# VHH binders against 5'-methylthioadenosine/S-adenosylhomocysteine nucleosidase (mtnN), part 4

Target 1, 252 residues: 5'-methylthioadenosine/S-adenosylhomocysteine nucleosidase (mtnN), of Buchnera aphidicola subsp. Baizongia pistaciae (q89aq7)
Amino acid sequence: MKKEIKKNYRIGIIAALQQEVQILFNKLKNYKINKISNITFYIGNIHNIHVVLAKSGVGKVFSGITCALLLQKYKVKFIINIGSAGSLNKNLKPGSIIIPTNVCYHDVNLTAFGYSIGQIKNCPKTFLSNTLMLKLTEKYLFENKIKYQKKLMISGDIFIDTCEKKSLLKKRFPKAIAVDMEAAAIAHVCYQFNIPILIIKSISDSSDINAADNFKYFINLASKNSSLVTINVLQTLFKNTKNILFDNNNRC
Below, E stands for the ipSAE of ESMFold2; O stands for the ipSAE of OpenDDE; V2 stands for 0.75 times the mean of E and O plus 0.25 times the DockQ between their complexes.

## First folded at step 1 (VHH)

Design c12 (framework vhh_5c3l_4; at its last look DockQ between E and O 0.02; V2 from the best seeds 0.00; counts 0 for: pae O 10.8 > 2, unsure alone 64.7 < 65, placed apart)
Fold by ESMFold2, look of step 2:
Structure c12 (fold): chain B 252 residues (1-252), chain A 129 residues (1-129)
Amino acid sequence: as target 1 above (252 residues)
Amino acid sequence: QVQLQESGGGLVQPGGSLRLSCAASGFTFSSYAMSWVRQAPGKGLEVVSDISDSGDSTTYADSVKGRFTISRDNAKNTLYLQMNSLKPEDTAVYYCAKLYDESWGYTEYSGPLDYFDYRGPGTQVTVSS
């Protein structure tokens, strides 16, 4: 089955930190601000697309609550998760773009009950990104020769800043190229509600002993790059609203 | 092991056409972006064209835009370069190249050896009367 994007299709855009949402907020037209607890929602338009931009706070719980509110209170029909990530791949430099095909937790272990490492009971092994929007994003990046990678990204409530933790993650998740603290939780919520998701991250650190310093230095670069890619995705979406098809990979 | 084998080169008059092919094996061809690169006599390597893993995105060097067309057939593990309106300046050895899985797509490169993961032995294209 195929779905089309409409002009009044409401898109939720979620990131953890103000730096990660600021550029998109600056593009927002006719906006209102709504705050629920410590979560801030900016409701308005970017390129004539209805957008609810949310600053969630760091970690799985904050991002999960924020995503659920976007879906149920603001009736968002598509989620874009943006922000920064740590690299697990030696070839990824600060500012590099990651557009994960799938995500899972790295801090979930139910293997004693026959599940795969990172798998939650009654959930798939990994949560999938929307394939049509991923393809659209990839086309933009490739044609503009913007360095990017696709593959698995993993999430957990740990900032990875030691060689020991990084090495363990690479052993347990050999296909993972990056790590963050939000994406799997957001994708998990989207899975539960059958809402498509696109994830666009930019590298801020290498998940090693220098990770905290690199994060402080590069967070604005990572935020800029993930935001600019997102702005271009929204532009293309507006131009092609009648012809864009959504994959329903999380519907059931 | 990765293997790339180019074919279809030869001698052609200015204004003529050639179609290059590259047979790929030893890796999952459909998972990788591919490139054609060339080396003219006495010159360094030049990136001619890139194509995404699915084939729906392409780029071209300014010197070949409108004349060359890159394509791929993932079912046959084959990369192609259709070269039309050939000029003497197109004379070169043409190489099929596999891009890095983790680094495909560049805004810039420091040199052809940094641009790709693997290349074939090449096929000679000579444009002369």
Scores: ipSAE 0.011, ipTM 0.489, lowest interface PAE 8.9, mean pLDDT 85
Fold by ESMFold2-Fast, scan of step 1:
Structure c12 (fold): chain B 252 residues (1-252), chain A 129 residues (1-129)
Amino acid sequence: as target 1 above (252 residues)
Amino acid sequence: QVQLQESGGGLVQPGGSLRLSCAASGFTFSSYAMSWVRQAPGKGLEVVSDISDSGDSTTYADSVKGRFTISRDNAKNTLYLQMNSLKPEDTAVYYCAKLYDESWGYTEYSGPLDYFDYRGPGTQVTVSS
């Protein structure tokens, strides 16, 4: 059974790199391109759903600015962060899907003031993915027997490329399964604006001495896998799942 | 310290029904996806059904789809398998199994995810005509 989409509802989709947006861009219909401060926005439709796809650039500042523009200029009501991530779990191989339940910074330290490692003042210890959208994504993945992990992902303005850096992150964040450079900043902006977020990533590297070579080799696979999951989830959510647009999206 | 204990097996006639239970202890049950797997005499392990940690998502092997129903009660740390329209081919030892890592929502149960150390002793189901 089809569900109605709320009139004027738009979904923002953010990825850092051209490879990560390319497959979604190729599926975008009736599109317009707008560039603001070196950030590229593609406005159009996927499966008759209004989408603003954004190529932010790498790192916390680019992703934060991009998310804020999606929310304020394009008035999107829901954010999906897609793309690649490095693995912190030995069984998470290139191409594996992750749908993090929560995300926090790995390069923030206010412990001198009594905060948990990774916690920003006046924020929760971790930023939560929207529970309803995460459950519907998980249902799609589980029932189609697509390998995935869910748990904590951590983000920072550092590419993790040594065993020493990886070991330190695993010690400080024992629950983290993956690391990237954007997701926590995007989730932080969504938290401040009370906008739901879903994170769909695919593994591009092992976060060790081979990370840069793995990334170059597997970025297209990771981009394809995260994009295909996103396309199928969007179709499923608006074609045959409950209308999440009218539910309470994440509690304050 | 991880313990899984199956019960509810027995001898049943073709077309009959059984409900298997698995009592779990020694880990945070609600954080793990769980499976029912079976081993027929002289055969390898077959995954019968999987259930997500919340219980909201399930999968079934083609051989049992429409006849078996997997469910869980996270408050009681118990996994269930309702088996209807049983066939002689369903004769096997049925094992309750968990993923070794709570971060996995779904994965293939092979290689590094061998659950031998994390399965119960099993319960025998015999369907005889």
Scores: ipSAE 0.442, ipTM 0.760, lowest interface PAE 2.8, mean pLDDT 86
Fold by OpenDDE, look of step 2:
Structure c12 (fold): chain B 252 residues (1-252), chain A 129 residues (1-129)
Amino acid sequence: as target 1 above (252 residues)
Amino acid sequence: QVQLQESGGGLVQPGGSLRLSCAASGFTFSSYAMSWVRQAPGKGLEVVSDISDSGDSTTYADSVKGRFTISRDNAKNTLYLQMNSLKPEDTAVYYCAKLYDESWGYTEYSGPLDYFDYRGPGTQVTVSS
């Protein structure tokens, strides 16, 4: 069944860190701030688009809680996860854009029960990004000559800062191009509530021995690139269209 | 195992000069671009300069253009940074860094990007009267 996103629907935008939400925050007009525990919600408008921007904090639990609140408390109808990620592909440099087609956990393993690595019980092997939104995003990126990759991203509550950790991930998930700490959790929540998700990340580090330092150096760049793409994608999607149709295939 | 070791740092007065060296081992030095990066107290990592594998191409941060010169001797597996007209704001730990095989380029929003996979322990440069 096809669902419609009406132009007047609220969009939830979620990132872990202040740097990652700051640019969008600066674009918010007529905003209100609401804090729930350690989570900050910014309710306002970006270019006449109703937006709830959320700084979740780092990790699966914070991001999961944040997403659930966006969906249930603020009744957002679409989720965009933005921010930074570590590279698992040498072709992905700092500042590079990724729009994952799917995401899964790298720190989940129920293989003993016949599940694929990264798969949660009674869930798909991977959580899918919304196909239509992904295509529209790709079109934007292409038209603006912005290089990007769209493949599997993996998430877990581990900051990858050693070659050993990186190698292990690459071995387990050879198709994965990037790693973060939030995307899979957010996508999982979206899946549970049957809400479409789009993930727009930018690379902050190489997930190696220098990851921490690189992250510090490139987090602003990654945040900037992710945010700017997001802003433009939102404009493209909602400014010129009455409704966005999407498929409910996220539950496959 | 990749090893990088910086030397040549020290205390200098404003307007003074230093020459940093980096001894490299454990990889084919001549096949990789190299970089100098620095970190000042309380600040994040900053890329100072990079040089191509052959030495034919160099880049500099705006803050050091015209004052610093990066060079390399592939026969000696050594990277250099000549620092002239030093300023107090140049005070930092300077690191030698090995860049990845692939060329890092530009993004629409960021300009030139540098990326490295190994870094030395660093050498302290202090510019003070």
Scores: ipSAE 0.006, ipTM 0.254, lowest interface PAE 10.8, mean pLDDT 87
ESMFold2 (binder alone), look of step 2: mean pLDDT 79; pTM 0.804

Design e01 (framework vhh_enristomig)
Fold by ESMFold2-Fast, scan of step 1:
Structure e01 (fold): chain B 252 residues (1-252), chain A 122 residues (1-122)
Amino acid sequence: as target 1 above (252 residues)
Amino acid sequence: EVQLLESGGGEVQPGGSLRLSCAASGFTFSDYAISWYRQAPGKQREWVSTISSGGSTNYAESVKGRFTISRDNAKNTLYLQMSSLRAEDTAVYYCARDLYESSGYYDEFDYWGQGTLVTVKP
């Protein structure tokens, strides 16, 4: 039997930093704030859509715990991961939008056991973004003449801030266009719970020797751009909720 | 209540020097990295310098060799010694309490001061 869809569905939105959640928080109506184990949840409405916005903190463990709580405690039906990312492609400038098609870890290596670089045992080589959510987001960006890229993003518990680290990642993951510290962990949790995910990131730094300075300078621009895209696609995503939940059905 | 209060701004001619101070209260000052930012008219805030709880310093390329950040934990005060000032250094200067260094990543700036104006003009 197909899962029953209720009118009061909640969409979970995760970002790591306060700057990354602030614009969305400012758009929440009838909200309440819950704090669990140093993770902040903002529960309210954007465009009459029920949203749980979460500030996870930085890194894989914080983002994984936050995602699991959104799914199990707040019963959200799909996840949007937003925020900033470092560029691995010189054509991506600060403020550029990326909507990754897939994500994997860059700090997981089980190749000694026959797995691909970045692959965790019992998981796919990469975690896929929901195809319908991606298409709807891409349509919005195209119609509004917003430049974007959609390719692989990679995640790990390290801030990439040297040419040496960047070069190593580009060699190991030649298809990757951007790097962050949360997206793959969030996508991994979504994979385990069979929950659709969309990732909307904006570039804050070049992942090289100037990355920390660039991050401080561009984090507000990246936060603004990822948040505005998210706000504008929420209505389209919500109207297609039924299709999104059943998008992965290969048969009846 | 966490408070940061900047002082020491003013008018100076090119090549001159100024020392900015930031008085902090309401938290254990010695446990935090503290930063200086500036905002010129019509521009976004830009990072200038950070000093860690342990005394390590970092600077924006535009101010390296001209500015020195320091702290006095006994007085809960942050300083920015500015020398060889240029017209391009004209801005409101802000003190900000950065993340605990344990993260190794620059998160939100928890608290900002009201700012102090520095004007460099001939």
Scores: ipSAE 0.000, ipTM 0.120, lowest interface PAE 18.5, mean pLDDT 83

Design e02 (framework vhh_enristomig)
Fold by ESMFold2-Fast, scan of step 1:
Structure e02 (fold): chain B 252 residues (1-252), chain A 122 residues (1-122)
Amino acid sequence: as target 1 above (252 residues)
Amino acid sequence: EVQLLESGGGEVQPGGSLRLSCAASGFTFSSYAISWYRQAPGKQREWVSTITSGGDTNYAESVKGRFTISRDNAKNTLYLQMSSLRAEDTAVYYCAAEDYSGWYLSEEYDYWGQGTLVTVKP
């Protein structure tokens, strides 16, 4: 058992849209709202754990700025990125849970300089989720018989809404199971600051011709499912904060 | 039980060619995307090539134009034709199949073979 110093340990949670933060916001106690550069921060407690919940806005730049502010201004110890994703895998239906092991960009191309598709200069080919955070989350999902997948997710500043776009991504990234617009940027910031990250997403759309309609119909289901997993693992992750930080610093 | 058995590795001189095979059993081979990976001494395992159930192929930039992936669904066998081999291609080569058909079992994961060693000597 670890002794908790709750006031000195804050957990940052990032999502892009109001629908994606709403359930966690409804669970937030003794909260205050702070708005910085059109990014909204909800600061309060869930299960007596200090949380900074951030609504970043859509896309890489909003999510990157939000993550940096969580780390520098709010001094959070680790980041959880939650919300929705589009499916690149026919077995992932709306509402399915994914906890990606790694993430990379799909709209970065420095291959002219010898880098892999999706790779930024001086960065790894993919950004890794924290191993211990993944293990603890997977244990929760397995013990509660919640179906999930843990593979590569890819991110870019494009909503994938045609069969042509989806086919190209599947050919370029055959290991990718899902796509979103924020996760790789958040993981990149965490990589630069050496901060642990966990990504918990739920499927809202099929990343094809029907993607916009599917997103509209399933965003609330995806938001609910990713939020409920997050709520239920928060206490376990918090109790393991020191081990998570140690694990993150000693990866090689 | 899913099994993948690689073969065809060996020693070859720079500029030479080798054909690797991967015999698959225990799953519906024709329905799965199958990949080749390699691991050089002291390095992390890296992806080399994938072929989908529909026959679409993709390659790592370092091997594009030199390696050709193919499959024979009637024989449940995956192939990698390697040409213009370089010293940098020296590695243990693995084939891998993705299994996404599981339900709540956490053990639903990619299946890997034992590997076949390719040595390109200067």
Scores: ipSAE 0.000, ipTM 0.119, lowest interface PAE 14.8, mean pLDDT 84

Design e03 (framework vhh_enristomig)
Fold by ESMFold2-Fast, scan of step 1:
Structure e03 (fold): chain B 252 residues (1-252), chain A 123 residues (1-123)
Amino acid sequence: as target 1 above (252 residues)
Amino acid sequence: EVQLLESGGGEVQPGGSLRLSCAASGFTFDDYAISWYRQAPGKQREWVSTIYSGGSTNYAESVKGRFTISRDNAKNTLYLQMSSLRAEDTAVYYCAKDTYSEYLGWSDAFDIWGQGTLVTVKP
């Protein structure tokens, strides 16, 4: 394509906790801080890419509100959800990278009305990550010899901290490799607004009786690892903005 | 209403210097990042330099060390001081208001381009 690179496109990056946004915030240049209803937005540039970095707070409602504000107030064209997740897979250790292909809720049950477990009415069974950005991220991880998994992640308004809760989730969602409290709500908002999403998470805990202690020990490692992958994905996006951010079906 | 007006272009010998000006009106000048772009005949428009409302600056690799961007908020004017000019610097130079404002955010943002000023570097 011989199209001019659009300097003024914007990417929204969302995470729940300060630890999860801090490294990216430290890379922001010429930034402004806006706080709306306990949600903090950091507006600036990383590698000459316009970024709105948002600290949403924990859970589905905070993350849904934050994502909608990124899309409607800040007019971002792409969402990256970063941060930490609990492991549902024995091969995932603290600091491991996951780039989920899809997400769904684990605390939604409309099976009485014929829907799949985790499915909201008028929505797909799972919300899909953007295929092109997944391939780009996977290529980066493979070339840099960073081990990762790309499968289902599940989200709900509960911190999974017992063996009983973990085993129930594994039985209900046998394909799920990780669990968090925000990703499915963010992906759901993106689905409603037809905005692409990429999810980059790093493991902070084992989703069992040790989960709270694991989280405290590993949140900084998980935050660092998800942030560093994100920074490198942004650099690649800047070099290839005409192909990745441009709708390939739009030939004007 | 909102307007950007470039001036200061002209013909110059290689190694020479020129100072471009961009007069802005119709918006709160000091709230916005303002950029210089250029377009050579038959080529795509390329970014040259940006100055942010806080005074920070960025430059394209091709002009770094040779060009200096500055602003005078009292006069609503943007400048580009060009030195060590080369034949490849020949282009129409545009100033552009960025859609991002450090103080106003993105909600009312719009791109405004001036009409341009021609710089010709001839031996």
Scores: ipSAE 0.000, ipTM 0.116, lowest interface PAE 19.6, mean pLDDT 82

Design e04 (framework vhh_enristomig)
Fold by ESMFold2-Fast, scan of step 1:
Structure e04 (fold): chain B 252 residues (1-252), chain A 122 residues (1-122)
Amino acid sequence: as target 1 above (252 residues)
Amino acid sequence: EVQLLESGGGEVQPGGSLRLSCAASGSIFSDYAISWYRQAPGKQREWVSTISSGGSTNYAESVKGRFTISRDNAKNTLYLQMSSLRAEDTAVYYCARGYDESYWTGDYFDYWGQGTLVTVKP
């Protein structure tokens, strides 16, 4: 017998682009569509879990607004950020899965005031992914022999498409394995609202001179891979829903 | 290469019906959501309807209850059954596997067809 989820318990899933939400939308049952300020929300069920899937648009502001609406209007209790990312690590190839342990901004600099590079005032140096959900995701990937990496991902309102930009990011953030334009903003909103987050990304590009061509060629592969992992994680979460409540009470 | 080819357009009177078809070549069709878009004279292109690979459908508010999107994956063909047609439905209709609103990839759609003209007039 499967565990039942409380009637009003919802999980929010955010991705920037239509191709990144499409596979999850295809799996959504009994769905309703709401559009608010050019942000599309798909409300329905995946594996008997109540889901609000949101297409935010690209960048920090779109993703921040979308996350806040998921938390305040739709009352979601957990956020999953999915989609594509650019590689900062030579061992990450198109389609590779990453499940970041933490995220920070790459385009924030308050070092003049004693903060670490990427750190916003009154925030931690990096925003942490939910440790329990990260471990459940890792278990799924390991058991299914899906190669993945987990470490730091960095986010900013810049598409990294030159060797110079990539080299600068690698110098400033030597622990970063990937870069995107939304994840840190979503994690920041989750931090402010005390809501747990899980990030599941797949590599679409190399973050260098070939990045735009890589992205066009591999965005569908990245979207498919991040979506399929997410579907399987939702099935795992359905069986382990009580564990989300523990992490919500102990954000550390 | 994958190509999309629209057909079925023509002239029809208000209240009439038309069925549009979009034929796709290659393996791209069955794994993807496919959409209908339209562009009316002097207006911007607008989304009309989408059908997922699994058959879930979505419609623009202006066409809900009047248009029905469907697909035949075995024939790699997308359909749009249009009923209760209005003068406002006059447009060139396109099918696409679209990158809807990809802000930094530009206004690109994979596999745009040539379009098929629908004219609704008395």
Scores: ipSAE 0.000, ipTM 0.134, lowest interface PAE 18.0, mean pLDDT 81

